# Designs tried in a protein design chat: miniprotein binders against p81326. Part 171

Target 1, 226 residues: p81326
Amino acid sequence: MLHFGGFIMEINHISKILEKEREEYIRNKVEEYLKQGFSKDDAVNKANQSWRTYIGHRIQDVIYNLLKKFLKDSGLKVTTDKALNNRNLPEELDKVKRLIAINYGEYLFLPDADVIVYKVENNDIKIIAIISVKNSFRERRFETTYWKLKLKESPVTSHIKVFLATPDKDNEISYKCPNGKPKKMRIILEYELDGIYFLKEDFEETEKAKHFGKIVEDIIEISKKL

## First folded at step 17 (miniprotein)

Design N7
Fold by OpenDDE base, second read of step 17:
Structure N7 (fold): chain B 226 residues (1-226), chain A 83 residues (1-83)
Amino acid sequence: as target 1 above (226 residues)
Amino acid sequence: SEEEKKIEELLEKAYELLLEAEELAKKGDYEEAIKKLEEAVKLLEEALKIAKELGNEELALLVEWLLMIVKELIRKIKEKLEE
């Protein structure tokens, strides 16, 4: 089924985040921070930071919705770590949560999972993939890698594919060896993760580093093998 | 700025084309729907160019995402036409 309407809705939602919305958002945030006792300059700076965070979340939402729509046709389901943070979960999501949990002895913790892809067969849940969405690589550059390694340590979670989706705006991982110098972060991420998907055209393509448009196909293929 | 307004206008027009494409697709006119979407791509590409020229990284990113979505939609429709 062509999820045309859904795509349009997403585009419409994103398209509303126009400069007018930005201006209004910034204005409102500035006022809020001024009321909190910040200086005008500090308020403006904080408002701009807030806006960047806001847009980042919106991008994540778009990716989530996109995957949800395209994977639905294949019978696959998607959720998020945020959805799993509820105390009262439906049985299905409770099972999903348990199947992605990482053991730390006395404690179970969830990996960072912006998107979780799973299938339900004969009332059994199989986790297929976890997708981390990163707009930029700031302080937590290898966090996704950490979670991949932790998931790999358990036979319960070792089969779960971990993907990174990023526009890589600052070209931190778009190329392996720009100007003959190895990009440590690209090399490590590509080595440790099951795939990196770029939300842009200008990157070095490899077997594991692909355009985001390939992620749906890849996930579907993986799902068939599980 | 004037350039920002131009980007907004382009995005609005692109959205209108998307709506038209949806209506066409609902009627089974997938070929015409694709044409509308391709026109939308052109507008979005122009918007992206302007956003990049302005150094508005957030807006550029937004437009890039829109482009990706629209292109994927075109691909899906084309796949359906081949079935």
Scores: ipSAE 0.212, ipTM 0.611, lowest interface PAE 2.3, mean pLDDT 87
Fold by ESMFold2-Fast, scan of step 17:
Structure N7 (fold): chain B 226 residues (1-226), chain A 83 residues (1-83)
Amino acid sequence: as target 1 above (226 residues)
Amino acid sequence: SEEEKKIEELLEKAYELLLEAEELAKKGDYEEAIKKLEEAVKLLEEALKIAKELGNEELALLVEWLLMIVKELIRKIKEKLEE
């Protein structure tokens, strides 16, 4: 039950961080808007609206921190594509980068890997999973699928699981067949990807389309088979 | 607003219940921990309803995410109790 205890502590810690971050963010934005000549009420309203936009971007960081803490006891490590693009890259992360980079002639590109899960055994690194976080499907709906297909082409990367994590606010992929008619995008994403994890309550659940709360258990199970 | 203050109060109470459930789980009192988590679910559902009524989509998303995680924790504890 240590995983349960650690999970509650992480939610608690993230909640406290987000509340303190919100308080500091709002305070700083109110001060900024007041210096620009806005009234107190307008400054407060603008700061709150700014925070609502900011927290959407924070969900990716929340997912990263949750996975990092809950996978640690299973011998799993977590990083981000942002960390891999740092110029002062540690040896271990440099090896991770090499194992997920895709060759395009003279060029190497990283896949759409917002969060990367890997393990280290006897100085050997094995990539377990890549998680793409999408708030909307308007402009980049099949990008995650493209990277999955590219990774599948190489013996080095073909074992890597590719997951999508999404709130799907616009219900673009939440339903496979609403009112008896298939959603083409949901069907394609579920078919090509290894899993879809929804950050919402209302969706059509399948073996590959699940609540986000199940992601830690699934990743641990996959890692045991590698 | 009064509604925003109500959401904050509901989230604070849910948070306290999550901390209490954590202490109960550490002591092996899993049934009581589940009870506290189920109380937290009810408070989060109320907070979600108010957030949606206010059109605060980002807060609604965060609360919905917390609900999913708490419900999954309840499932895992219940699964352990039955085996």
Scores: ipSAE 0.013, ipTM 0.409, lowest interface PAE 7.9, mean pLDDT 77

Design N70
Fold by ESMFold2-Fast, scan of step 17:
Structure N70 (fold): chain B 226 residues (1-226), chain A 101 residues (1-101)
Amino acid sequence: as target 1 above (226 residues)
Amino acid sequence: GPREILEEADKLLYEAEKLIEEARKLAEKGDPESLEKALKLLEKAIELLRKAIELIQKALDQGVPERLRKLLEWAFIMAEFLLEEAKELLEKIKEELEKQK
């Protein structure tokens, strides 16, 4: 697909930039922690933990910008849960927020919707998909699945596709049965979610588990059926 | 009924999750005062998660529609996961505080 060739190239380009950014970030953070009196081992560990937090936000921003750029020509719009939490919302984003918020009595919470894809037709908003971005599965492994099941409860939100996007550097969900042992987390996430998109080359591909390069095409096809 | 129990459990899970996130930020600061505050937040999160697990188990023991049963089962899995995460972070913080003595 020539249309999506540019998307794949841009993913490959940003991957190289992130790798170089990681090296520089860790070097700087190690120096910072050493100046604060931490041991070399503790400084390295703290720098790696700091990178995991930093890269999580960085990957979210990258995915947001890539999807916004490549979905625009298909009439699709992209926003973030961070944007929806702004104090003063434009009318369009206020409508998006109302269409994905989950009610817990007096409380309204947004699902784990790092990136939200929607369309506007005849002044009506249709939410197409939400994408949860996970850099690591060391914490909150099933949070996205919980939100998927909550969204399924309401006729207003039950059509919304819930996707997970992840580099999965630690190979926690890259394979269903590595060394003959079933990976419960991969199996459960694939079963309950609408798709898993990997920001890496080496993983077990299925109908639901795909390279991130396929996400734009998939979202466009979903939007045409709505 | 089961729906009301699920709603209460969901609220407890969300509150616990936010406490764990706040505790994690405090733990990153690394000073004794922040670590002690993080410890208290995690103790509260563990308490809320145990209450959520109890409520979910009570709901599952009742005759429950399939859709609601699936939600309760996933809430249970989430609660167990968050509880393990909170306990691991709690022990890490306790070890760090001991080292700083």
Scores: ipSAE 0.000, ipTM 0.162, lowest interface PAE 15.0, mean pLDDT 80
Fold by OpenDDE base, second read of step 17:
Structure N70 (fold): chain B 226 residues (1-226), chain A 101 residues (1-101)
Amino acid sequence: as target 1 above (226 residues)
Amino acid sequence: GPREILEEADKLLYEAEKLIEEARKLAEKGDPESLEKALKLLEKAIELLRKAIELIQKALDQGVPERLRKLLEWAFIMAEFLLEEAKELLEKIKEELEKQK
């Protein structure tokens, strides 16, 4: 129980922890781009863009590692879409890849799946959940919803739960009706997805909108029903 | 057909999103020239999004299979959100330009 408390605290401050690296990162990237011949203004803009990408990957990595660690004892396995983008996959991962693929007629494509949770029983693989990790909602706000809808279209993938994990630093979806005004994005995401998990404390909790600390328990419970 | 409309709408949404992001980056520079360029990009994005919305609405009005309807509805929602974002950013940039005068 005590180890869980420390974990929750670290998760709640993940954005703050990562932001401490920002100044140094930006400075180094600006210098790099200046050396490449970019103007000062262009170098700063590129550095900021690079930072956004970098932070996104770092948060994803943290979530991946946490889920991998906490689900291990339950016999559940974790992978990523990036790991599946290999020509030579182990048999197990090749099966995982095939079981999350979306049919576009002549082509099969993978959904954006930052984290994939699955179980192996009697040499059969069952996909349990896909977790999309979003640091901000500035771009492709409903991309995760698109993939959820696409997964529902096939009996092969319709059972797969789709979750969103976010620190929501800018409070874009933390509350449904702040100041009496509905936040459409929160309402729609909560309605369409199987759950939203916040890496922060300051949010409106509902049946589907929970603290990230509950995701492990929820995934384990789902896995037992499959 | 409705599928072709969805494909075209998705293309428009992608292009609009790209323009909005570029405009945002320009706006962050804060200089008048960058702000003016950002305005032009946003105006184009708004035009693309309006076209996408119109196409999607037309498809929905004609009656489509339920599976395709859900996808069109998603595209519609996405288009509206991008449109709101573009408009909000446009107004912020206009305000900033006025303050610099």
Scores: ipSAE 0.020, ipTM 0.261, lowest interface PAE 6.0, mean pLDDT 86

Design N71
Fold by ESMFold2-Fast, scan of step 17:
Structure N71 (fold): chain B 226 residues (1-226), chain A 101 residues (1-101)
Amino acid sequence: as target 1 above (226 residues)
Amino acid sequence: GPREILEEADKLLYEAEKLIEEARKLAEKGDPESLEKALKLLEKAIELLRKAIELIQKALDQGVPEELRRRLELAFYLAEWLLELAKELLEKIKEELEKQK
């Protein structure tokens, strides 16, 4: 049985834990880089870059585990692109992999889908959604949009919902027009994607831009239509 | 046709993004050998991105359907952004290598 109240409580708890982890991680990494001979400013910059990579994987793991836990009772399954890249792939995951593969002429590639939600009915697999997890938009801002547009080109994958999940702590896509200046990145991401789910409270909410706490209900509703 | 050009450009963009990500990881290690490998990856990424931009511009010069045009325009924006990113990373890595000599 689903417990949406429990889901919201876990999200809030995890946000607090990640904040504490950040402080400790940065402190330790700065010390490590200083011992390697980097200047204080360079050590701080490298520590922040390292944190961005680390937190990306950490948030992906958190989202994967939360979705797996809260979607299980609805008959939905969750996997990751890391799992699909294993050489010894189970039959079910091999089928999932084939159903999200993108054609590039003589080549076939997988999208960079951090978390994948699918269902199994009568030995048939239906992909429901892929979730791209981004901690920062400084360097990889349109990756999710690229994969969404590629998936739309094929009848096999055109139904797949593409979501972005992000804490957006630097307020890079939290608002469409802060201080009267249009944010091209937020506007394009909201236009092209099926949804943006924020792991934060302060953002401009729309029909497509929601708090992460709504993602479970949205995915379940989508799955009923497929 | 424009669809075939888009497919080729997409292939180049995918490869370039993978090279940039690998270069970023190598640059974070900070040792001279890793930085030199990162430079080579970024140089290759820049070459692929320049080719992708040229192909996309060629396709956009042809009368294309709205959906395909929008897709090509997005691919163009992505290519230009990745090119800027690769150039910035390449310059930063060159500066780091110079400091370590």
Scores: ipSAE 0.000, ipTM 0.185, lowest interface PAE 17.8, mean pLDDT 79
Fold by OpenDDE base, second read of step 17:
Structure N71 (fold): chain B 226 residues (1-226), chain A 101 residues (1-101)
Amino acid sequence: as target 1 above (226 residues)
Amino acid sequence: GPREILEEADKLLYEAEKLIEEARKLAEKGDPESLEKALKLLEKAIELLRKAIELIQKALDQGVPEELRRRLELAFYLAEWLLELAKELLEKIKEELEKQK
């Protein structure tokens, strides 16, 4: 119980913690780009873009490691799409890759799957959930929704739960109807996805929109039904 | 009808995707001429995607069989996804062009 409380606090402040590194990161990157011959304005813009990419990866890594740690005791395993992007995969991961692949006729492609949760029973692999991690919704706001719908098209993948995890720093989807105006993105994402998990406290909670601290319990419960 | 709209939407999406991919390849070259060409392609892609979204929304508003509804919804989300990709790439290219001036 005590370990869960500390975990929740760290999760809620993940964006703030990472932002403390921003100034130093930007300064260093600007200097690097200036040395490469870019103008000051160009260097600043490139540094900011680099930061957005960097912080996104960091958040993803944190979520991956947390899920891996907390699901281990339940016998569940965790991997990533990046780990599956290899020609020489262990048998287990090769099976995982095949079980999440989407059919496009002559080709099979993987959905964007920042985190993949699966179980192994009697040498059979069952995919439980895919978690998409987004720091902001400025780009590709319905990408996760597309993949969810594609996964539903096959009996092989239709059972796979698709979750979104986000700190939603800019409050893009934290509330359904702020000031009486419906936020289309929140409504659509909540409707289409199996759940949205917030790495913050300030959001409108619903049956599908929960604090990230609930994701482990939800995944374990789903795994028992499979 | 809704089926014809879906077919037209699929065509628009395919064309837009092709333009985006071509623009991406041009942008990778990094020279001003290639970047300018990429911008034009992306602007066209954005136009096609907006049209696709409008068509799909119109069909969904009219009421469609469940099977067609699912396909239209998929097309809708794909269109929105591609639109965001195109816009992002467009902004990046604009920024790069400004840097080269």
Scores: ipSAE 0.029, ipTM 0.292, lowest interface PAE 4.5, mean pLDDT 86

Design N72
Fold by ESMFold2-Fast, scan of step 17:
Structure N72 (fold): chain B 226 residues (1-226), chain A 101 residues (1-101)
Amino acid sequence: as target 1 above (226 residues)
Amino acid sequence: GPREILEEADKLLYEAEKLIEEARKLAEKGDPESLEKALKLLEKAIELLRKAIELIQKALDQGVPEELRKMLEFAFFLAEFLLEDAKELLEKIKEELEKQK
């Protein structure tokens, strides 16, 4: 198997694991809520709410671990916004934080960057990409596009690619209207961002909207041009 | 605060878009019962979109942090696009219902 073939196989394997985790998680949470005195219907509703919160964090962690594993041999490093918010950062991560920060005059703010890919060459750090992970577009749907526009304004950060990664199980941005046109939100996101990577099978690929299995190869190619 | 206004507007837009999607599927069936149901969903969607536009516009007319301003502007554009689509579909459904009388 080639490196990228191995990546696709791991994505497929993890997808199956997540399906089994969902079934077990829901069953266990329903039992917990029933023991607390909730009705069957209330227990099921609360279990589904709990899963929705759980899966959001789980998908982010999965993406982080997959990218860390499969980019390592290409000399690329991966970190998270959670890691950058630690008070006592290693020198390398402190440099990453400073290179991704947005200038608001007297203030520097970090973008909402769930996963960050960078490289270290001759003790110099280059940020390659920021990946926003969303399992739902119910709220904060344009936060990623805002950060893309801010990064684009500075010569220090304008080269940084901004990607969205999403399972989009509710077909919020992968759905096509009956007239064949994409939803308005999809049009805006695809236009403003550098790419959208779907963790699902049923969607029409474009130059910028791809299966998640292509992200490692794309990031490596981008890094070679920097 | 301004952040809560953006969150409320986002929820209204999300709900409206789902109603429009459901209405399109019902309109595709083409029978009078489905068309009448689609009409009700679009009326609801238009109501939600107008509420979202009003909230967004009021927030933009006030002093808001720069990060929220851009997100509110994108939400405003989305709301206007969805409102245009909903109104267009509603007019087509009304026309079709008249033909089937």
Scores: ipSAE 0.000, ipTM 0.327, lowest interface PAE 11.1, mean pLDDT 81
Fold by OpenDDE base, second read of step 17:
Structure N72 (fold): chain B 226 residues (1-226), chain A 101 residues (1-101)
Amino acid sequence: as target 1 above (226 residues)
Amino acid sequence: GPREILEEADKLLYEAEKLIEEARKLAEKGDPESLEKALKLLEKAIELLRKAIELIQKALDQGVPEELRKMLEFAFFLAEFLLEDAKELLEKIKEELEKQK
């Protein structure tokens, strides 16, 4: 129990911690783009876009590493869609890849799966959960929902839980009805997904919307039922 | 065919999202010039989204293979959502511009 306290605090401030690097990162990128011949305005815009991509990857990496660490003792394994994007995969990962693939007739495509949790029992692989990591909801807000719905369409993948993990820095989905007005994005995501996990404290908690600290327990519980 | 429509719709949605994001960044600056630029970007985004919605609706009305239907329906949903988001942002910017006068 005690080891979770420091972990929770660090998670709650992940966005703030990463934002401390922003000024230096932006400055360096602006300089780089200026050297490439871009205008000052273009360089600033590109630097900001680069930062968004960068911070998104950093958050994803943190979540991946945390899940990998905390699920290890339970015998659960963790991988990513990036790791699966290889021609020469170990047998285990090749099986994982096949078990999350979505059928489009002549083609199989992978869902966006920032983190994939699975177990190996008697040389059989069972996919437990896919976690999508989003730093902001400014773009492609419902892609995770699409993939959840697609996974539901096949008996091979219908059991896979799809979770969203986010710091929700801009409070886009932290509350259902701020100021008495329903936030469509929060309502839809919560309805369609199996859970939303916040890397912050300031949010409206529900049965499906929880603090990220609960995700490990929830995944372990799901794994026991499979 | 419906596949080509989906591809075109996806392109329009991507462009619109980019414009909305750019507009949002400009709006955060808060100065009148940035706000006016943001308005123009949002107007263009709204136009693109309306076009995407029209294309998708046309494809759905004509009947599409089941494999494409879900993709089109999702694209439609996303387009409508982005359109609403763009409109809301547009109104907020207009209000801010009025307050600065």
Scores: ipSAE 0.023, ipTM 0.285, lowest interface PAE 4.8, mean pLDDT 86

Design N8
Fold by OpenDDE base, second read of step 17:
Structure N8 (fold): chain B 226 residues (1-226), chain A 83 residues (1-83)
Amino acid sequence: as target 1 above (226 residues)
Amino acid sequence: SEEEKKIEELLEKAYELLLEAEELAKKGDYEEAIKKLEEAVKLLEEALKIAKELGNEDLAMEVEFLLLFVKLLIKRIKEKLEE
């Protein structure tokens, strides 16, 4: 069943919700900041800044939902690090959590994993990919790279593909050498990660840097090899 | 602004087309659904252009995401029709 209808509904719903949420969110934040004693102009500016942070999280949700829907037909499952933070996890998710955990000696920590793709075969779970979603690279520019490297250190997690999905709004990593100057962040991320997927058209395409539209196909292909 | 209002109007129309496409797809009219989605793409591209001209990066991003989704849907439907 082409989850087409459900996808469109969710997209429409998400987009409408996002727009509606923006107006309401901004209004509420403005009121909040006014109550805190900020001027109207300052309140509006702060509200807009807050919205930028909020919309980043919403983008993660959209990507999650998109992947969940498109990968479902292939029998692949999707979860998030947030879903794994529960004390009482279903057996399946508890296994997923354990299979992505990074060893720090006395402690196990989870990598930042906005989206986790896995498959279940014969009651065994195989982690396929982790997707980090970044709206901007103002902070923690190489966090995803760190987690990739840490995952690579263990034979339990070394097979897990780590992808970055981004609209790259500020064109921080869209091109490798704009104006002849190397963009360190693009070069490093592309080198260390298994792929970068852009939610836009204006970027330098390479073997590892692709349009987000390719991510589903790539994940499915990887899943077949595991 | 007037331009922001225009973007909102375009988005609204695009959403309507998406809903129509969904209904068509539910009925198995995938070709017609694709046509509606392609029309939506045109509207969204116009909205994106206006948003970029305004320098409203947040709005542009929202439109870009919607465009991506619609294009992916079209591609998937086309692929299914070829099978």
Scores: ipSAE 0.016, ipTM 0.233, lowest interface PAE 7.3, mean pLDDT 85
Fold by ESMFold2-Fast, scan of step 17:
Structure N8 (fold): chain B 226 residues (1-226), chain A 83 residues (1-83)
Amino acid sequence: as target 1 above (226 residues)
Amino acid sequence: SEEEKKIEELLEKAYELLLEAEELAKKGDYEEAIKKLEEAVKLLEEALKIAKELGNEDLAMEVEFLLLFVKLLIKRIKEKLEE
C-alpha cells in the first residue's frame, strides 16, 4: 500500500493507470504516424515500439514523483540519474553524484540509478537507496546486480541499498516454475539485491520481494538507522 | 503564484475527500465512499486544467496520475457493489 496524504493506494491500481495511459498514447501515435505517410500496419507497429521506450521513462517519472511526494515530510530527498547528468549541477547534487560514483581506475562512472534517495544532515549527505526501474528483462538482465556488487566493494558506497522496481508485465520474475521452484533470474536478483518491489497485484511474495507500496515505509526505516 | 496556491488548495481538499472515502469504505459504506471520490474527481479535474494552463508539465502529470487512480478506484468499488 502506498500512502498519499494518508490515502492507501494498491499496486494493481498503478498497473491499471499505466494500461489506460498506454491506450491513449498508442491512439495518438498511430494518428501521428499516419499523418507522416506510414501505412496503418506500419503506424501501429511503430506506435507499439514507441510505447515500449515511453513507458520505461514514464514508470521512472511516476516512481520519482511518488517518492518525492511521500518522503518530503520525513526529511528525505529524491533525485534522478537524469538530473545528475546535468552539466550545471548545484553543489548538493554534485556531492550526491560523487557519493554514488564507482571507481574504474582513473575513471568514475555512475551506476544505472534511475531514482536516488538521500538525506542532508549538518551539511553531510548520506545516500539511502538507489532504485533501478526495469520494465522488462529481455536485455541487461543482471545489470542491477552488477551495480550492487560494485557498490559493495567500497566503504563509501557499501551501505547504499539497491532496489529493483518493476511491473514485470512479461511475468519473468513474478511466479514460480511449474515444478514449484523460482526462476533462476528471480533467485539471483532476490539474493543479490536489497529488495524487489513489484508494481503489480500478484506475484510470489517474500521478505525481500514486496508490493511497491511498501517501499516508502522501508526507506524511512533504513534512513533512521543511518 | 496565485494559480499554484489554487492547485495546492484543490489538492488538499481532494486528499481530505480521499481519506474520508477510505474510512467509509472500511465501514462498508461503499455508496458514500463513491460520492466522496466523485467530489475528489471534480477538484482534481480543475487542478489539472490549471496546471496545464500554467505549462507546469510535471505537476500536470502528477495530477493526471492521481485523477486516473481515483477514477479506477471508483470503478472498482462500483464493481464490488454490483456483486
Scores: ipSAE 0.000, ipTM 0.204, lowest interface PAE 12.2, mean pLDDT 76

